# VHH binders against Uncharacterized protein AF_1724, part 18

Target 1, 305 residues: Uncharacterized protein AF_1724, of Archaeoglobus fulgidus (o28550)
Amino acid sequence: MEEKFRNCILGLAVGDALGMPVEGLSIENIRQLYGEVRDFLPSPYGDLNAGEWTDDTEQMVVLAESILETVYFDPENFAERLKRWFLETNSRRIGPSSTKAISNLMRGVHWTRAGVFSDTCGAAMRVAPIGLVYHFSLNLVERYAEISARVTHTGTAAIGGAVAVAVAIACNVLDFSDEEMLEEVLRRVEAYDNLLAEKIRYANEISDRDVEYAVEKLGNSISSLDVVPMAFYSYFAGKDFEESLIKAVNAGGDADSIAAICGAIKGAKGFAIPERWLEGLKDREFLEELATKLYELHMRIVKLT
Below, E stands for the ipSAE of ESMFold2; O stands for the ipSAE of OpenDDE; V2 stands for 0.75 times the mean of E and O plus 0.25 times the DockQ between their complexes.

## First folded at step 9 (VHH; framework vhh_7ocj_1)

Design g6 (from f2 with Y58N Y109H; at its last look DockQ between E and O 0.04; V2 from the best seeds 0.00; counts 0 for: pae E 17.2 > 2, placed apart)
Fold by OpenDDE, look of step 9:
Structure g6 (fold): chain B 305 residues (1-305), chain A 120 residues (1-120)
Amino acid sequence: as target 1 above (305 residues)
Amino acid sequence: QVQLVESGGGLVQAGGSLRLSCAASGSIFSIDAMGWYRQAPGKQRELVAAITSKGSTNYGDFVKGRFTISRGNAKNTVYLQMNSLSVEDTAVYYCAAKYTEYWGREYDHWGQGTQVTVSS
């Protein structure tokens, strides 16, 4: 179980870092420029080096640290930490929805009203710690995922996306089969967004198709309606961690988020991360320690119940 | 330049219905969401309904199932079907569109507003 925590957190960061260089590119552009991306690359814009990760991982860390402080999820604490992070980060890749929401928070808007009506994937990409720490209750995972999403995003697909990812991670930690995991994810996501649920289902159905087909059908934009299904496609389409992430990254578009989510879910399943990626990953030790702390927190909570 | 054209406002009796329409035009790469806001005299502008480009919807708390926002057949068009209107719904209703660039700036565009008056 501890290894799954580790692999989930590291997997998220690895996916983020792998996808970062090709974010915004089409499949065709990626092929033209790189052929197939299989390793870390620097940002073409010069803002990040190979192996560095973006706001996806940063926000995940913020959420993780919030949870570590409060034991149970506290949206007010999370909101405060987001504000702090936002002021301190040098990231140029923060999503507009998150930016707007956090700006609202900074203006004194309560977290219940600060979220913006958006379906972008900011909530889904960061939600992994919730799936990990609270996997002892899928209902709690769902509830916390939803609440965490609403701090910044209030679109049904954004919320549903966060729920989907968190529940998937929890199920994987619980050693559910892929079929069981999918059923649980779909059942819960349908309560928030039917289209998202349908697309996630379809993502599994087309897992035998190539990435071009998947992007054509599912999309690869910054919307949770695209990112989350593509992440699930990549998860199901790959036989191991590496193959899944390569598919995710080379899908282009919001590649860092697609790959981050895919990596988180795949890691939670217990798939090993290639050592070459781990060696090149920024702040690997920090992330490992973070995962350990999350696991310890989980164990603490369970012992108290 | 993005332009929003609103229509469908007017005078209606309490319990009646109106359908507002909004069409976005101009140099728009992508609209992420469109919606309706309203502002009554002396009150703050508030969200009535919004819909994302992919169909996700959000409603103000006061709507309580009375209003429905939907996309039109034409690109970048939205409708607001308002049923069971009350005097309290009297306001200027504004169409809004949200545009977001990759890594980019978020742009909010507003229509000129259309008056909705509900008489007792």
Scores: ipSAE 0.000, ipTM 0.308, lowest interface PAE 11.4, mean pLDDT 92
Fold by ESMFold2, look of step 9:
Structure g6 (fold): chain B 305 residues (1-305), chain A 120 residues (1-120)
Amino acid sequence: as target 1 above (305 residues)
Amino acid sequence: QVQLVESGGGLVQAGGSLRLSCAASGSIFSIDAMGWYRQAPGKQRELVAAITSKGSTNYGDFVKGRFTISRGNAKNTVYLQMNSLSVEDTAVYYCAAKYTEYWGREYDHWGQGTQVTVSS
């Protein structure tokens, strides 16, 4: 179980770092510049070195630290930590919806009203700690994922995307089959956004098709309606962690989020991460320690239940 | 998600002309309408011109025949020909599109805007 926590957290960061240099590029741009991205690359803009991750991983850490402090999810604590993170981070890669929502929080808007009407994937990309810690109750995972999303996003696909990712991670920690996990995800997501649920289902149905086909059918924009289905496609299409992540990164567009989410879900299933990627990953030991702390928190909660 | 790219803005003297263009790209099944809105400092965003996929046009009342919206040969491009400009036309001009994605969901989207400045 602990290994699944570790691989989920590390897998998210690996996906983020793999996708970072090609964020915003089309599949054709990636082909022309790199052929196929298979390893960490430096940012073409000079802001990040190979193996460094972005706000996806940073916000996941913020959520994890919040839960480690409060034991059960507390949206006020999470909102305060998001404000602190926003002021302290050196990142130039903070999504526009997160920027607006956190700005609202800083102006004193209560967390119940600070979120912006947006379907961007910022809530889904950070939600892994909820799926890990609370996997003993899928209903709790769903509730906490929804509330965590509402702190910054009120769009139905953004909320449904966070639920989808958290539930998928929890199911994979519990050793659900892919079919069982997908059924549980779809049942819950339908209550938030029907279109998102149908795109996730379709992502599974087309898992035998190549990435170019998948991007044409599912999209690769920063919308949860694109990112989350593409991450599920990549998860189903790859036989192992490496194959899934290569497909996710080479989708282009919001590649870092597609690959971060795919890496989290694949890692939660227990797939091994290639050692070459772990060797190149920024702050690997910190992320491993974070995963251990989340596992220990889960074990503490289970003893209370 | 659609990307809208505006061009053609800039500085012009009163009485002059500018031509704005906007192209939509991304995962688009169909575009229902495209158009232009503008916003001057301290004012609300207001309709300048819009054109539907069927060719129907609508203009803000302040246009008074000075501006013409048209569709490009590609259905995802629109132009705004702006003639007889005055200082009161100074604003940020935003391209907007209402489109349907491949799965049937409709979106309203805005560009980043392009500055039009009319000097006396």
Scores: ipSAE 0.000, ipTM 0.168, lowest interface PAE 17.2, mean pLDDT 89
ESMFold2 (binder alone), look of step 9: mean pLDDT 81; pTM 0.822

## First folded at step 10 (VHH; framework vhh_7ocj_1)

Design j1 (from g3 with S27F I28T E30D I31S; at its last look DockQ between E and O 0.91; V2 from the best seeds 0.82)
Fold by OpenDDE, look of step 10:
Structure j1 (fold): chain B 305 residues (1-305), chain A 119 residues (1-119)
Amino acid sequence: as target 1 above (305 residues)
Amino acid sequence: QVQLVESGGGLVQAGGSLRLSCAASGFTFDSDAMGWYRQAPGKQRELVAAITSGGDTYYGDFVKGRFTISRGNAKNTVYLQMNSLSVEDTAVYYCAAKYTEGDRYYDYWGQGTQVTVSS
């Protein structure tokens, strides 16, 4: 179980870092520039080096640290830590919805009203710690995922996306089969956004198709309606961690988020991360320690139950 | 054009105090937050203190109650009262403002003021 925590957290970061260079690019552009991306590359804009990760991983860390502080998820604490992070980060890749929401928080708007009505994937990309720590209760995972999303995003697909990812991670940690995991995810996501649920289902159905087809059908924009299904497609389409992530990254668009989510879910399943990626990953040890702390927290909570 | 003008830096003995001031101009609207950052030679820039437009304050872990950030009466003015200074606090201190317009955010920086704490 501890290894799954580790692989989930590292998988998220690896996916983020792998996708970072090709964020915003089309599949065609990726092919022209790189052929197929299989390893870390620096940002074409010069803002990040190979192996470095973006606001996706940063916000995941913020959420993780919040949970570690409060034991049970506290949206007020999370909101405060988001503000702090926003003040400290040098990231220039923060999503528009998160930016607006955090701005609202900065201006003194309570977290219950600061979230913006948006379906972008900011909540889904960061939600992994919730799926990990609270997997002892899928209902709790769903509830916390929803609340965590609402701090910044109030769109149904954004919320549903966070729920989907968190529940998937929890199910994987619990050793659900892929079929069982998908069933659980879909059942819960349908309560928030039917279109998202349908697209996730479809992502599984087309898992035998190539990435081009998947992007054509599911999309690869910053919307949770695209990112989350694409992540699930990549998860199902790949036989191992590497293949899944390569598919996710080379899908282009919001590639860092697609790959981050895919990596998180795949890691939680227990798939090994290629050593070459781990060796090149920024702050690997920090992330490993973070995963350990989250696991320890989980064990502490369960012991108290 | 947005400008941040810093003052109050200088040389001080360990245990001493300094008060930094920053006045921002050129904003159409109020900034979401103003703050102070510092950078020592060979080190990364780090947050010292920040205050949001909503009045929330944040401090670096190293501050430990020694510094206090506050807003002035003038629009987009902030002060940093630094007490119990140590040699480790020696750095260039930068005033910064976070500004959000729509879904875009901007960082504005002052020129920096040298703070040197002697033993």
Scores: ipSAE 0.894, ipTM 0.959, lowest interface PAE 0.5, mean pLDDT 95
Fold by ESMFold2, look of step 11:
Structure j1 (fold): chain B 305 residues (1-305), chain A 119 residues (1-119)
Amino acid sequence: as target 1 above (305 residues)
Amino acid sequence: QVQLVESGGGLVQAGGSLRLSCAASGFTFDSDAMGWYRQAPGKQRELVAAITSGGDTYYGDFVKGRFTISRGNAKNTVYLQMNSLSVEDTAVYYCAAKYTEGDRYYDYWGQGTQVTVSS
């Protein structure tokens, strides 16, 4: 079980770092520049080196460290840690909805009102620690994912996307089949956003089609309505971690988020991450230690029952 | 044109104190947060202290209670009281302001003021 925690956390960071250089590019632009992205590349804008990750991984760490401190999810603690992170980070790749929500928090708006009405994927991309630590109760995973999303996002697809990702991770740690995991995800997501649930269902139905077809049908924008279904498509379409991540990153658009989410879900299932990607990953040791701490927290919570 | 102007830096003996100030010049606007960052030779710039418009304060771990940030009455004015200074505090100290409008964010930086702590 500990390996699933490790591969979920590392898989998220690997996906983020793989997609980082091609964020915002179309499939055609990626083909022209690289053919197919299969390894870490430096940013074409000079802001990040190969193997470096972005706000996806940074905010996942913020959430992880919050629950390591509070044991049970505390949205006030998470909001305080987001403010500190925003003040300390050198990242210029912070999503617009997170930026506005954190601005509201800094101006003294309570976390129950600070979130913005937006469907961007910032809540889904960071939620993995909730799915890992609380997998013993899918209802708790769903509730904590919803609350964590509301700190920054109030759009129904953004909240539903966070629920989808957290529940998928929890189901995969519990060794659900893909069919059982999808059923559980869909029935919960339907309560938040029907279109998102339908697109996740369709992502599974078209898993035998190529990435170009999937992007045409599902989209690759920063919206949770595109990113989350594309991440599920990539998860179902690849036979192993490597194949899924290559499909995710070469989808283009919000590629780092698509690949980060896909990597988290695939890693939670227990698929091995290619060693060449782990060797090139920024702060690999720190991320491995973080995963171990999350696993130990889970074990302590379960032991109390 | 917004500009941030630091003052109060200089040479001080170890164990001594300094008070830095920073004020915007030009036109003013409501910032989300203002703070102080420092950069020593060969090191990356790091957060020293910040205060948000909502009144929360944040300090770098190395501060350990020695520094206090405060806000002045004028918008976009902050002070940093630095006590119990040591040689490790020698750096250029930059005032910064973070401002958001809608979904866009802006960082404004001063030119920096040198703080040198002698043994």
Scores: ipSAE 0.696, ipTM 0.892, lowest interface PAE 1.3, mean pLDDT 92
ESMFold2, look of step 10: ipSAE 0.688; ipTM 0.892
ESMFold2 (binder alone), look of step 10: mean pLDDT 82; pTM 0.833
ESMFold2 (binder alone), look of step 11: mean pLDDT 83; pTM 0.836
OpenDDE, look of step 11: ipSAE 0.888; ipTM 0.958

Design j2 (from g3 with K98M D107E; at its last look DockQ between E and O 0.93; V2 from the best seeds 0.83)
Fold by ESMFold2, look of step 10:
Structure j2 (fold): chain B 305 residues (1-305), chain A 119 residues (1-119)
Amino acid sequence: as target 1 above (305 residues)
Amino acid sequence: QVQLVESGGGLVQAGGSLRLSCAASGSIFEIDAMGWYRQAPGKQRELVAAITSGGDTYYGDFVKGRFTISRGNAKNTVYLQMNSLSVEDTAVYYCAAMYTEGDRYYEYWGQGTQVTVSS
């Protein structure tokens, strides 16, 4: 079980770092510039080196450290840590919805009112620690994912996307089949956003089609309505971690988020991450330690209850 | 267009104190936070202290209670009281102001003031 925690956290960071250089590019642009992205590349903007990750991984770490401190999810603690992170980070690849929500928090708006009405994927991309730690209760995973999303996002697809990702991770840690995991995800997501649920279902149905077809049908914008279904498509379409992540990255658009989410879900299932990607990943040891701490927290909670 | 003017840096002996000040001027809507960052040779710029418009304060872990950030009467001025200084605190200290207008985020930085702590 500990290996699944490790591969979920590392898989998220690997996906983030793989997609980082091609964020905002179309499939055609990627093809023209790189052919097919299969390994880490430096940012074309000069802000990040190969193997470095972005706000996706940083915010996941913020959420993880929050629950390591409070044991159970506390949205006020998470909001406080988001403010600190925003002030400390050297990264300025922060989505506009997260930026506005954190601005509201800094001005003294309570976390219950600070979130912005937006469907961008910032809540889904960071939610992995909730799916890992609380997998003993899918209802708790759903509730905590929803609340964690509301700190920054109030759009129904944003909230539903966070629920989808957290539940998928929890199911995979529990060794659900892909069909069982999808059933749990769809049942819960439907209550938040029915279009998102339909697109996730469709992502599975078209998993035998190529990435260009999937992007045409599902989209690749920063919206949760695009990113989350594309991440599920990539998860279902690849036979192993490597194949899924290559499909996710080469989808373009919000590629770092698509690949980060895909990597988290694939890693939670227990698929091995190619060693070459782990060797090139920035701060690998820190992320491995984080995963260990999350596993130990889970074990402590289960022992107490 | 925003300008930040820092003052108060200099040379001090280990164990000594300095007080930095920073005033923001120019066309500013509302500031989300103001703070102090430092950069020593060969290191990344790091947060020393920040104060948000909501009144919360944040300190880098290395501060260990030795520094205090405060806001001036006009809200566009911040001070950093630095006590018990050591050679590891030698760096250029930058004032920064951060605000959001609509969905756009802005950072403004001062020119920096040198703090040198001698043994």
Scores: ipSAE 0.708, ipTM 0.897, lowest interface PAE 1.3, mean pLDDT 93
Fold by OpenDDE, look of step 10:
Structure j2 (fold): chain B 305 residues (1-305), chain A 119 residues (1-119)
Amino acid sequence: as target 1 above (305 residues)
Amino acid sequence: QVQLVESGGGLVQAGGSLRLSCAASGSIFEIDAMGWYRQAPGKQRELVAAITSGGDTYYGDFVKGRFTISRGNAKNTVYLQMNSLSVEDTAVYYCAAMYTEGDRYYEYWGQGTQVTVSS
């Protein structure tokens, strides 16, 4: 179980870092520039080096640290830490919805009203710690995923996306089969956004198709309606961690988020991360320690119940 | 655009105090937050203190209660009272203002003021 925590957290970061260089690019552009991306590359804009990760991983860390502080998820604490992070970070890759929500928070708007009506994937990309720590209750995972999303995003697909990812991670940690995991995810996501659920289902159905077909059908924009299904497609389409992430990254578009989510879910399943990626990953040790702390927290909570 | 004017830096002995001031001028927007950052040679820029328009304050971990950020009476002015300064606090201190317009984030920076703490 501890290894799954580790692989989930590292998988998220690896996916983020792998996708970072090709964020915003089309599949065709990726092919022209790189052929197929299989390893870390620096940002074409010069702001990040190979192996470095973006606001996706940063926000995941913020959420993780919030949970570590409060034991049970506290949206007020999470909101405060988001503001702090926003002031401290050098990242300029923060999503528009998150930016606006955090602005609202800075202006003194309560977290219950600060979230923007948006379906972008900011909540889904960061939600992994919730799926990990609270997997002892899928209902709790769903509830916390929803609340955590609403701090910044209030779109049904954004919320549903966070729920989908968190539940998937929890199910994988619990050693659900892929079929069982998908069934659980879909059942819960349907309560928030039926279109998202349908797309996730479809992502599984087309898992035998190539990435071009998947992007054509599911999309690869910053919307949770695209990112989350694409992540699930990549998860199902790949036989191992590497293959899944390669598919996710080379899908282009919001590649860092697609790959981050895919990596998180795949890691939670227990798939090994290629050593070459781990060796090149920024702050690997920090992330490993973070995963350990989350696992220890989980164990503490379970022991108390 | 917004211009930030800094003052109050200088040389001080360890254990001493300084008060930094920053005033924003120009096209004054509804600034979300103002703050102070510092950068020492060979080190990364780090947050010293920030205050949001909502009144929330944030401090770097190294501050440990030694510094206090506050707003002035004038709009978009901030002060940083720095007490119990140590040699490790030597850096260029920058005032910053953060502004959000729609989905776009903007940062404005002062020219920086040198703070030197001697042993």
Scores: ipSAE 0.886, ipTM 0.956, lowest interface PAE 0.5, mean pLDDT 95
ESMFold2 (binder alone), look of step 10: mean pLDDT 82; pTM 0.832

Design j3 (from g3 with A96T K98R; at its last look DockQ between E and O 0.90; V2 from the best seeds 0.00; counts 0 for: pae E 2.3 > 2)
Fold by OpenDDE, look of step 10:
Structure j3 (fold): chain B 305 residues (1-305), chain A 119 residues (1-119)
Amino acid sequence: as target 1 above (305 residues)
Amino acid sequence: QVQLVESGGGLVQAGGSLRLSCAASGSIFEIDAMGWYRQAPGKQRELVAAITSGGDTYYGDFVKGRFTISRGNAKNTVYLQMNSLSVEDTAVYYCTARYTEGDRYYDYWGQGTQVTVSS
């Protein structure tokens, strides 16, 4: 179980870092520029080096640290830590919805009203710690995923996306089969967004198709309606961690988020991360320690219940 | 564009105090937060203190209750009271103002003021 926590957190970061260089690019552009991306690359804009990760991982860390502080998820605490992070980060890759929501928070708007009515994937990309720590209750995972999403995003697909990812991670940690995991995810996501649920289902159905077909059918924009299904497609389409992430990254578009989510879910399943990626990953030790702390927190909570 | 005017830096002995001031002007943009960052030679820029338009304050981990950020009576003015200064606090201190326009945030920076703490 501890290994799954580690692989989930590291997998998220690896996916983020792998996708970072090709964020915003089409599949065609990726092919023209790189052929196929299989390893870390620096940002074409010069803002990040190979192996460095974006606001996706940063926000995941913020959420993780919030949970570590409060034991049980506290949206007020999470909102405060988001504001702090926002002031400390140098990232210019922060999503539009998150930016606006955090701006609202800075202006004194309560977290219950600060969220933006948007379906972008900011909530889904960061939600992994919730799926990990609280997997002892899928209902709790769903509840916390929803609340955590609403701090910044209030679109049904954004919320549903966060729920989907968190529940998938929890199910994987619990050693659900892929079929069982998908069934649980779909059942819960349908309560928030039917289209998202349908697309996630479809992502599994087309897992035998190539990435081009998947992007054509599912999309690869910053919307949770695209990112989350693409992440699930990549998860199902790959036989191991590496293959899944390569598919996710080379899908282009919001590649860092697609790959981050895929990496988180795949890692939670227990798939090994290639050592070459771990060796090149920024702040690997920090992330490993973070995963350990989250695991220890989980164990503490379970012992108390 | 927002212009930030800084003052209050200088040389002080360890254990001493300084008060930094910053005034923002020249823009119609609503500022979400103002604050201070510092950068020592060979080190990365780090947050010292920030205050949001909503009144929330944030401090770097190294502050440990020694510094206090506050707003002035004038619009878009902030003060940083720094007490119990140590040699490790020696750096260039930059005032910053952050605002959000649409879906993007922007930062304006002061010219920086040198703070030197002698042993």
Scores: ipSAE 0.894, ipTM 0.958, lowest interface PAE 0.5, mean pLDDT 96
Fold by ESMFold2, look of step 10:
Structure j3 (fold): chain B 305 residues (1-305), chain A 119 residues (1-119)
Amino acid sequence: as target 1 above (305 residues)
Amino acid sequence: QVQLVESGGGLVQAGGSLRLSCAASGSIFEIDAMGWYRQAPGKQRELVAAITSGGDTYYGDFVKGRFTISRGNAKNTVYLQMNSLSVEDTAVYYCTARYTEGDRYYDYWGQGTQVTVSS
């Protein structure tokens, strides 16, 4: 089980770093420039080197460190850590909804009101630690994912997207079949956002189609309505970690988030991450230690029950 | 465009105190936070202290209760009282301001002021 925690966390960071240099590009742009992205590339804007990740991984770390401190999810602690992160980060890639929500928190707005009515994917992209630590109760995973999203995002697709990703990760740690995992995800997500649930279902139905078809039907914008279904498509369409991540990155658009989420879900299933990607990943050892701490926290919680 | 005017740096004996001040001026938007970062030669920049417009204060772990950030009568002015200084505190100290306009955020940095702590 520890390996699944490790591969979920590393998989998220690998996906983020793979997608980082092509964020915002169409499939056609990527094809013209690279043919197919298969390895880390430096940012064309000079802000990040090959193998470096973005706010997706940074916010996942913030959430992980919050629950490592509080044991159970505490939205006030998470909000405080987001404010500190916002002050300290050197990132130039913080999403617009996170920016506005954290600005509200900085100005003294309580976390129950600071969130922005937005469907962008910032809540889904960071939620992996909740799915890992609390997998012993899918209802708890759902509740904590929802609350963690509300700190910054109040759109129903954003909340539903966080629930979808956290539940999928938890199911994969529990060794659910893909069919069982999808059924659990859909049942819970449809209570938050029916269109998101429909698009996740469709992502599975079209998993035998190529990436260009999937992007045409599901979208690749920063919206959770696009990113989350595309991540599920990529998860189902690839036979292993490598194939899924290559499909996710080459979808373009919000490629780093699509690939980060796909990598987290695929890693939680236990698929091996290509060593060449791990060798090039920034702060690999730190992320491995983080995964170990999350696993030890889970073990501590279940021993107390 | 925002300008940050710093003062109060200099040379001080170990165990001594300094007070840094910073005022924001120019084209000012609503400010989310003001504070101080420091950088010693060959090291990464690190947060010393910040105060948000909501009144929350944040300190780097190395501060250990020795420094206090506060807001002046003018809301765009902050002070950093630094007590019990040690040689490890020697660095250039930069005033910073973070603010948001719509969905974009901006960071402004002062020119920095040298703080040197002698044994």
Scores: ipSAE 0.507, ipTM 0.819, lowest interface PAE 2.3, mean pLDDT 92
ESMFold2 (binder alone), look of step 10: mean pLDDT 83; pTM 0.840

